VHH binders against Protein Abitram (abitram). Designs and how they scored, part 26

Target 1, 175 residues: Protein Abitram (abitram), of Dictyostelium discoideum (Social amoeba) (q54td9)
Amino acid sequence: MRTLIERYYSQYYFIDTTITDPNLTEDQYVNQHTNELAVIGVAPSHPVLQQEISKIEFKENAINNEVSGVRKTGGFKLQSNTILCVITCSNGKEYFLRSCIKGKLLEINKELINNPSLLKTNHATSGFLAIVEPMIKDKFMENPGLIKFEEYHKLRNIPIQKGPVFLKDNTNDED
Below, E stands for the ipSAE of ESMFold2; O stands for the ipSAE of OpenDDE; V2 stands for 0.75 times the mean of E and O plus 0.25 times the DockQ between their complexes.

## First folded at step 13 (VHH; framework vhh_ozoralizumab_d1)

Design q1 (from n7 with S100D D101S; at its last look DockQ between E and O 0.58; V2 from the best seeds 0.00; counts 0 for: pae O 3.4 > 2)
Fold by ESMFold2, look of step 13:
Structure q1 (fold): chain B 175 residues (1-175), chain A 125 residues (1-125)
Amino acid sequence: as target 1 above (175 residues)
Amino acid sequence: EVQLVESGGGLVQPGGSLRLSCAASGFTFSKYWMYWVRQAPGKGLEWVSEISPRGGYTKYPDSVKGRFTISRDNAKNTLYLQMNSLRPEDTAVYYCAKGDSFWESDYGSADMDVRGQGTLVTVSS
């Protein structure tokens, strides 16, 4: 069986393709769920995953989601470069993580505030940064700066972990 | 008013070192991203480095990476650029520039237009 991410998400990455130094690849993932919402997180190539994390801070209005106070139809509006959080490492290094896409912030992962190590132990799953309602849902690659899963792994030289393939019955007569 | 005063420039032979300083006043220095930029004769502005308000994030273009180090002392409201292994192509007027506040980092933002008068660095034998 395919992983949970493979079954329910289309996987994209927000990276700067001009950066090749692995100490500087501040890459993030953008996983679009079948319900069209996007989960934003830290990509495997991000150097923060090799650091000891002291704390994770979110922008005050993202924590409170202040734009939804009177009406639930509003959300904190995001540009692709909007900073969602800063990660401070034990050596004083900082990393700034961004929305990656235009849309509305639905929630941040508040568990990261109390348990920042979750980002490293579960970065692709329960250690996500935020859930965003994308502005561009139907043609998701029209969101600027995204690349697909296969291209990301080629550019960053990261092996793709292959899951089991679905076995088809005797369906094709042609070679 | 915001004031940025660069110093430490001069004439240096290739392979030499200089340390630039930038004294900041008129704003809460520790709240803002800070930058070094340079302008070679007859050229446009070139980004040289950036540093986060708390000093924990720094970034450099390939042209200076490994040779230049940006730092800040928030207690003294001072930005620094340590320049090592200087080359003739590093000859330029160097400016420090005030960026946006903590959450608004975007290299190329309008607030980076707030810069000092500059200090001339000449690398020549």
Scores: ipSAE 0.512, ipTM 0.784, lowest interface PAE 2.0, mean pLDDT 83
Fold by OpenDDE, look of step 13:
Structure q1 (fold): chain B 175 residues (1-175), chain A 125 residues (1-125)
Amino acid sequence: as target 1 above (175 residues)
Amino acid sequence: EVQLVESGGGLVQPGGSLRLSCAASGFTFSKYWMYWVRQAPGKGLEWVSEISPRGGYTKYPDSVKGRFTISRDNAKNTLYLQMNSLRPEDTAVYYCAKGDSFWESDYGSADMDVRGQGTLVTVSS
């Protein structure tokens, strides 16, 4: 029997394939809902989770992103390498988190601005970065750097554990 | 006018070190991603380092990681590249390059607005 997560989300991870250094683990997750929208967040392997976070900043255009209608018309156009936000650590180190996929920005998690610790405490759920409408919907794996859930866990030697994934509220508009 | 002027190149033996500098002018230096790229004889342009506007983020390809260090002094509008453990294959003209925006990263794709005239680095015994 498939779990709710398995039923409603396909889990992918973005790995920078240009760098083969095993110590570089700035990985992100891309969870695609059955409605094809993607939730972007920080993967468990990302080093930012080991840091003290001072602040999280989103791009101005992302903050002011305007999406209207049931079909979410408009929105900021994203490339896979488009930076969504900057995380500043207490030691001055910065991490740049990316869209990971081509698409349109539907929503950023503004809660992270006011509560940056949320990223560390709930990176897989309420600590998500953004909701993106993918440009490539039925061929999701064509996005460069994306690997499947199982491959990620193998790559990073992370045991597969069933756990919660961010779920959009039913009251939210869906594409 | 955006200007980038590289310096610090020269002849060095394998295993040696060099420090390149790039003087930037004509734009708000502190707002842009900066890059070092290089072109070896008979080869295409290769990205070798990336640094964020504030300098808190750096990235390198495997070819130079652990040997090269990019840094910047925004007060001096200067970009640096410390090159250690140099190899013959590092021989190239090295260019300083300006990113197109604050919030964009090309992961070394060299989608850059402007680069300087370059400085030659020759690694030879």
Scores: ipSAE 0.027, ipTM 0.474, lowest interface PAE 3.4, mean pLDDT 84
ESMFold2 (binder alone), look of step 13: mean pLDDT 80; pTM 0.814

Design q2 (from q1 with S105Y D106T; at its last look DockQ between E and O 0.01; V2 from the best seeds 0.00; counts 0 for: pae O 6.0 > 2, off the site)
Fold by ESMFold2, look of step 13:
Structure q2 (fold): chain B 175 residues (1-175), chain A 125 residues (1-125)
Amino acid sequence: as target 1 above (175 residues)
Amino acid sequence: EVQLVESGGGLVQPGGSLRLSCAASGFTFSKYWMYWVRQAPGKGLEWVSEISPRGGYTKYPDSVKGRFTISRDNAKNTLYLQMNSLRPEDTAVYYCAKGDSFWEYTYGSADMDVRGQGTLVTVSS
């Protein structure tokens, strides 16, 4: 049985090409919903998932971002390398997380500011970083730097398993 | 006027250590990424290390990783480079360089036009 993510999203990953060390895998996911909006988050390979997080900070303009209407008037314009947030760990280590795609910022996950541990416990679900209206919505692979779900798991040597379990989908035998 | 002044270079034997300092003025030091770069005789500039404005992110090329440590003291507007296990190939003029502000970082994007005068490190027996 398919999960909610598999049902409504196409899953992509952004590989930071400036990091050549195979042990520094600061990867992010980009999940495009069937309505064409993209959800940006921390990929399973990201080293921050193995550290104790003390705070998550977003760029001030992203926090004050206002978007309204069906045409999504307003919003903070993003390049693929635009920093969305900085994660500070208990040991003082910092991680910088980016938009991954060109587009317009619709929403940040403000819950992460008050509850940073959500990033680790629910990174693929309620622990997302941001929702973006992509500039390139159709033929999504034309967005530079993305790789697909299967290629990502082979690249990072991560086994493909049955999808995550949502609260709404906990009635299946697979749980 | 932005000013960066390196110090702490000198002659040292292989296996030795040096600590370089860079005194910064003319800008809000704590808001900017900072870098060490070096230039060996007859060669171009080589990136040596980088550090985030608050010090929580550092990066090194393989040539110096594990031997060099970048740090900063934002209260004193000073950047440091601790160099251990020095080798003859580390012989170079070392410069500190001012990078972009906190949110505008792109890897390897130091503004090489904004650097100090340099300090010479010579590693020889």
Scores: ipSAE 0.363, ipTM 0.713, lowest interface PAE 3.1, mean pLDDT 81
Fold by OpenDDE, look of step 13:
Structure q2 (fold): chain B 175 residues (1-175), chain A 125 residues (1-125)
Amino acid sequence: as target 1 above (175 residues)
Amino acid sequence: EVQLVESGGGLVQPGGSLRLSCAASGFTFSKYWMYWVRQAPGKGLEWVSEISPRGGYTKYPDSVKGRFTISRDNAKNTLYLQMNSLRPEDTAVYYCAKGDSFWEYTYGSADMDVRGQGTLVTVSS
């Protein structure tokens, strides 16, 4: 059985190539929907998932970004290295999460502000960071640092699970 | 059971405005793409707006772009459609429609799960 993500998304992962330390795995996922929109989130390999999260803050521009109404003018333009949010852990450690792709910010997950734990409990689903309209739609892989699902699993030595992996029922992101 | 109840329709003159509301229940409203669709007399169902689960993304067909605005209040489980500069060709029954969950949405898909009974909007001089 294919999961929703498997059915409707092309799964990519952002690997920060500027990090030379192999032990730093601040990886993010970029799930591109068939409608070309991308969902940005924290990859399972990211160390933040092993921390207690005290706070998640989005940049002011991101918070105030409203691509709504009659005129879709003025979406916040994102570069691949644009910081979307800062995660503060209970121990004081901060993680900076990026857009990972060049594009237009459509939506941030404001729920993470009020419920930071959601990032840990549902990082692959309702704990996403943002929705981005890619600027490079036809050449998605040209975004620096992006690798495909299979390559990520190989790189991080994460076995590809047979069967459904991201079932809504398992993440409490049920319909 | 999923329920959608539209309201706000009525008779309006060309150039006028209406605001439609849709009360949603029976599902986690904030997790779903929502739509307004309409059906004019003798015509098929037409999509007129879509909005992302958290409301940060909206889209419109050219037929209503610049005139209609979709919004939502997830705390109230309510979808809205502000219609300005109404034209006779906007005359239709307007339906609130539940789309796919966040992870299932396909833009332009006519595969909308559930819609309400609709509210009639008549634009006439």
Scores: ipSAE 0.020, ipTM 0.330, lowest interface PAE 6.0, mean pLDDT 82
ESMFold2 (binder alone), look of step 13: mean pLDDT 80; pTM 0.810

Design q3 (from n7 with D101T D106T; at its last look DockQ between E and O 0.01; V2 from the best seeds 0.00; counts 0 for: pae O 9.9 > 2, off the site)
Fold by OpenDDE, look of step 13:
Structure q3 (fold): chain B 175 residues (1-175), chain A 125 residues (1-125)
Amino acid sequence: as target 1 above (175 residues)
Amino acid sequence: EVQLVESGGGLVQPGGSLRLSCAASGFTFSKYWMYWVRQAPGKGLEWVSEISPRGGYTKYPDSVKGRFTISRDNAKNTLYLQMNSLRPEDTAVYYCAKGSTFWESTYGSADMDVRGQGTLVTVSS
């Protein structure tokens, strides 16, 4: 029986097909809810998860163009290759994380700014990067570089676990 | 224990405005989608607003779109509903509701795990 989360989300992964080096796995996840909104985050295979993170910065345009509740106007228009944020590691290494899909930026996870370690500890849940309204709602797979959950697991040799699709972090604030 | 306490309800004339508040406690407020729902006399539960954890996204049914505005202050663990241009058909008990998980967005569904005791809004001339 599928967990509630599994029932409401379709999991996709963004693979940079321009990278031929199997060791360069800057993969991201795109979890699409039944309401068609997409949650963008860092995939388990992403090398940033092996680094100490010192800083996470979102582009200024992304911060300023969030959809406001009152006017419902705005939203930063995203291309699949639009950089959402830059992660700076303690060793100076920078990673650029992308929208992965064409759409409208609805929300960025500002908590990552204040608590960069959240990306590592909870990458699959509270450590998400952004919420995006896809422009291509009915043809989600037309976004370049997106592959399905099963294909990703095969590609990266990650076993599919029978448990919840979204990993709970070990530091979850218990309700 | 998760607690949601609504306030701000009352009697208002058609065309009037009210602002509802919901004080949240017992959970990490900023991690959850929040909702306003209402129940009119003799009717079922109706979803009236949705807001993302950080408030960057909101959604409304057509029945209240353009008149109601949901917002939140995560620093204060408080959810708000600004109601303008109120109509008699808006008369109901209004409830603040918590999403069941961090990831869930019901978009009109009443599949919410916890809601408050509600506050009565009466729109009458």
Scores: ipSAE 0.007, ipTM 0.270, lowest interface PAE 9.9, mean pLDDT 83
Fold by ESMFold2, look of step 13:
Structure q3 (fold): chain B 175 residues (1-175), chain A 125 residues (1-125)
Amino acid sequence: as target 1 above (175 residues)
Amino acid sequence: EVQLVESGGGLVQPGGSLRLSCAASGFTFSKYWMYWVRQAPGKGLEWVSEISPRGGYTKYPDSVKGRFTISRDNAKNTLYLQMNSLRPEDTAVYYCAKGSTFWESTYGSADMDVRGQGTLVTVSS
């Protein structure tokens, strides 16, 4: 049985393939939903997951981006390197997390502001950073700098991690 | 007026150490990414180090990684470069540069601002 992420998302990663030192692999994931929107988060290889996090800060206009009355065209536009947030660790170390893809910011995960621990405990799920409407939605690999799930795990020498199995119908389990 | 004044260069033997300083004025120092860059005779500028506005993020090219340490003292508006295990190929004029503000990208842009006279580092027997 497939996890929720495997069923509804195509999983990609934004990494610097020249970096091999695991203390420096500031990798991020980009998960494209079947509705074409992208969820941006911290990849399992990111060193911040081994740090004590003091706070997570988002740019002020990104926090306010979700408020809408009259439709606003040309909202908060992102380049792949646009900084979305900074994570400050208890020892003063900072990590800058980026959009990874060109597009429009739809929302940030405001839960991280009040509960930074979600980033570490649930980085691939409720601990995501942002939701982006990608510029390039079809043939998503045409977004520069992305690699696929299998290639990421091979390059980083990480065993594939599966979350709990999600059942669609409680009567269909065959374990 | 933005001013960047480098100091601390000199003549050292291979394997030696130097600490460079950059005194900054005319802008809110703590708001900006800062850089060290260098220029060897007859060559273009080579970036040497990058530091975030609050000092918690640093980055280095392979040529100096593990030997050089960038730091900043935002109370004194001063940027530092600790240079250890110096090699003859480190011989250059060293400049500090003002970068982008906190939330702007630090990737691939012409936003580095080199203003000072530099400080000469010569590594030779």
Scores: ipSAE 0.455, ipTM 0.752, lowest interface PAE 2.4, mean pLDDT 83
ESMFold2 (binder alone), look of step 13: mean pLDDT 81; pTM 0.823

Design q4 (from q1 with D106T Y107W; at its last look DockQ between E and O 0.01; V2 from the best seeds 0.00; counts 0 for: pae O 11.7 > 2, off the site)
Fold by OpenDDE, look of step 13:
Structure q4 (fold): chain B 175 residues (1-175), chain A 125 residues (1-125)
Amino acid sequence: as target 1 above (175 residues)
Amino acid sequence: EVQLVESGGGLVQPGGSLRLSCAASGFTFSKYWMYWVRQAPGKGLEWVSEISPRGGYTKYPDSVKGRFTISRDNAKNTLYLQMNSLRPEDTAVYYCAKGDSFWESTWGSADMDVRGQGTLVTVSS
């Protein structure tokens, strides 16, 4: 029997398919809700989670993005390769996180600006990057680089745990 | 006017090394993603490297990863490509290319704006 969360979210991961090097794991997750909105974040395999984060910056127009109603109108148009934010590590390394899907930006996680460590401590939950309205709502897999939950876990040798990864936090993280 | 001028190409034996340079002008160099692309005889344009405006992020296709290194000197408005362990299949005209915006990243050549005249690299025994 599916859990409530599993019934309401479909979990995908963005993998850069142009790079087959197993050491390049700048993966992101895309969790799609039953209302078709997608939550974009950093996947457990992403190397940024092993770094000390100095700051997180979003594009200015993304910061000022206005959403109306039930967060379905307005927003900045996104391509799958559109950069959502830049993460600067203490060692000067930069990571660029992407939309991963075509759509409209509804919300960025402004908390990450003030509390960059949130990305590391809660990457699967409150440390999300953005909420996006997908352009391709019913055909999510048509977005290049997206793979399903099971395929990602297999690819990255990450054990599948009970419940969706989206709900995992530091208090509930298991190997 | 945006100008990109490549240099450093030439003839090299397999296993050899070359360093390409690209002099940029006519735009704020430090605000743009920069790229190297190449076109081999009879083939289409191939992306071979990407670098962020600040230089803290680089990306390569599998074809050149581990062999090529892109870098930049924003104070000199110059882009570089260090090419090591060169192979005959690396023979091509190499172009420096400017990104279309600060916040765009490419999986190929689609996000590139302007490129230079190119410099020929020939790898042959």
Scores: ipSAE 0.038, ipTM 0.481, lowest interface PAE 3.0, mean pLDDT 84
Fold by ESMFold2, look of step 14:
Structure q4 (fold): chain B 175 residues (1-175), chain A 125 residues (1-125)
Amino acid sequence: as target 1 above (175 residues)
Amino acid sequence: EVQLVESGGGLVQPGGSLRLSCAASGFTFSKYWMYWVRQAPGKGLEWVSEISPRGGYTKYPDSVKGRFTISRDNAKNTLYLQMNSLRPEDTAVYYCAKGDSFWESTWGSADMDVRGQGTLVTVSS
C-alpha cells in the first residue's frame, strides 16, 4: 500500500517546525488523492503511536455527518485547527488530532471507535482519521502549515523506506 | 458571572519556587480549557501554559518548559501553576484565564477570558 500511496497521493505533513523533542512532535499527515480529496491521519513521528490507547472520541456532529448526492451536499465545515478527535491513553494522557486543512468533512473512520488499536497498527492505511474535501485543492501547498514528504523526513530525521512494500501496511519498516 | 481569583504570588530569590492557585466560579470549570498568562511591567500578555478540560493535555512555551507545571483539580474548581527554578525574567503579574469549551480550543486564535486582578510574582536577588 506504500506503493499505492506513491502512485495516487501527494503526501504532506502538518507539523510545528519549532518542536524538536520527539515526545512532543504531534505531527499529522495530509495525503491528497489524484481526485483532490484529502486523507488525514497520524504521522509516524506522533508520540501517540508509542502509547497504549484506551479510546478514541469524535465530536457527535462528525459521527452523524451525512454527505449525500452527486453534489456532496452537507458535510461538517472545518478550519485547519478544528479538532477531529481526542485520543485518551491508558495513563490518562490526551492527544488532540485536527483537520490540518480548511474544507468539508466527508467521512470519519468510524472503525477507530470500535477498534482504537487500528490507529497504531495501520496509521497510514486503514487507521486514517478522516477524509476531507479541501477548500484549496489547486496548488495544495497554499494550505497554511503544510510541508512535503521529503522535508518532513529531513526535519524529523526519519529514514525513507527504499524498496518494495506490501499492498498493506508492514510492521517491519525501520528494521 | 465568571470569576477567577489568583493567589500564591510573592517575592522569591532566583532559583526559588512558588505555587500559584486560581479559584474558579460562575461556570462549569471541568468543561473548559484553562490557561496561565502573565504580564511583565510595560509588556503585553504572554501565554505561560495550557491544560485541557480533563487535565490530560498540557502545553508550555520554551521559556518555561521543564520549569513550570500546570494542573487542575476539577472537584475543587481550582487551577494550579507550580513554578520552579524561577528567574528574574519570570517577574510578572500572573493571571489564570478561561478558554473555550472542549471541542473549540484553538490557542492563539481564541480570546481568553481574564477576570481576576492577578497575583504578583517578583523574582529578585
Scores: ipSAE 0.562, ipTM 0.805, lowest interface PAE 1.7, mean pLDDT 84
ESMFold2, look of step 13: ipSAE 0.560; ipTM 0.797
ESMFold2 (binder alone), look of step 13: mean pLDDT 80; pTM 0.813
ESMFold2 (binder alone), look of step 14: mean pLDDT 80; pTM 0.813
OpenDDE, look of step 14: ipSAE 0.005; ipTM 0.292

Design q6 (from m4 with T100P; at its last look DockQ between E and O 0.01; V2 from the best seeds 0.00; counts 0 for: pae E 14.9 > 2, off the site)
Fold by ESMFold2, look of step 13:
Structure q6 (fold): chain B 175 residues (1-175), chain A 125 residues (1-125)
Amino acid sequence: as target 1 above (175 residues)
Amino acid sequence: EVQLVESGGGLVQPGGSLRLSCAASGFTFSKYWMYWVRQAPGKGLEWVSEISPRGGYTKYPDSVKGRFTISRDNAKNTLYLQMNSLRPEDTAVYYCAKGPDSFWESDYGSAMDVRGQGTLVTVSS
């Protein structure tokens, strides 16, 4: 059985290919939905997944982008390196999560503010960072700095192991 | 009131090294992103390096990656740039800059909030 991501998304990764130290691979995913919008989050190789997160702070302009667009003429535009949020870990380490692609910011995942652990426990699902309308939608690999799912796993030496999707929820365990 | 004072520039031969310093005053240095940018003769501002407020994140363009190292000492309100393996194309006036709160614009140079007067680095045999 395929996961939700495998059914509805094409999976891409934004990485710095010159970095090989696994403590420094601050990789992010870019998942393009079949409706062409992109979901941005932390990749499995990101060192933050091994850290205790103290807080997640979104940039003020990213937070305010969710208000009415009636009074905004041009919309909120992003470069690939635009910082969307800062993660502060309990040991004082900071990580900066970026847009990864040129486009328009549609929304941020504000649940991360109240529940930062969601980024780690559900990084590919409800722990996403942002939704972006890409500037380049139809030839998505023309967005600079992206690599595909298979190439990412080879480059980062991460095995591709797929198991069944678990259908049980925690309510069944309380019985 | 906000002041940034760069120093450490000079004349150096190709392959040489220099360490630039930037003394900051008039703001809470530890709260801000800091940058090094440069301007070669007849060119616009080029981003050279960035560092997060606590120093945990640094970034470089490919043109200087592996040769330049940005660092900061928040107790001394000082930003540094260690430049190794210098090349003639590194000849420029180097500025430290206090970053704005946002990177939403299309041009880093136009988005920079405050910078100093600069320090000249000349790489020539």
Scores: ipSAE 0.000, ipTM 0.182, lowest interface PAE 14.9, mean pLDDT 77
Fold by OpenDDE, look of step 13:
Structure q6 (fold): chain B 175 residues (1-175), chain A 125 residues (1-125)
Amino acid sequence: as target 1 above (175 residues)
Amino acid sequence: EVQLVESGGGLVQPGGSLRLSCAASGFTFSKYWMYWVRQAPGKGLEWVSEISPRGGYTKYPDSVKGRFTISRDNAKNTLYLQMNSLRPEDTAVYYCAKGPDSFWESDYGSAMDVRGQGTLVTVSS
């Protein structure tokens, strides 16, 4: 049995290989949809999820360079290490979250600005950070630091759990 | 209760244009992917456009690409579909559809939550 996410997304995780401390787990997820768009978010292993979040700020470049208009103009060019946003915790700790992949920024989750707690309550879903159009579509794994779902779970010793299968409303699938 | 009310349909000649509107209520409109779908006589439901919650991303099938434009005004809780260069094969009931509660359930309009009653578009000479 496969969840909707499993059915329609390829799940990857970004492990910051620049971090030499093995105890740091500032991991992010990259969920690539069948339409090749990638949803970027905070992985369950990320320490920010254990903190009280005071604010989330997106970089100005991210805010100002979203794709807009009928011509779909704009889109900030992202490198894998491009910082998307800064999370400030109540204790003053800051976390920097990255694009994780090369691509074009399509959209940031502005809801996180107004409701920072959303990151903690729904990090895997509505608490995503951004939607990115990958530049490397056929070679997604060439993005540095990306590992597959299974490898991540093994690495972080997180058991793989199969969720429920949600069925589509057949009333909408009338082919 | 989630409500979607389509409007703007009508009779138009081939090559003509129409602009459809969808008034949304009963949910936080700005949080959801929205869709236009259509059903032609004797045919199944066809996805015709997709738009992200903030409107930064849109997608179309080849059948309408370059002719149709989806947009949204989140301040007005309204979805739009600009249809240009209309063809007889575009004749259908057009529905506004709400995406699922989770982004992960989105699949080019296949995983839709609720749609309206629709508005009829007839393209005929």
Scores: ipSAE 0.006, ipTM 0.280, lowest interface PAE 10.6, mean pLDDT 83
ESMFold2 (binder alone), look of step 13: mean pLDDT 81; pTM 0.824

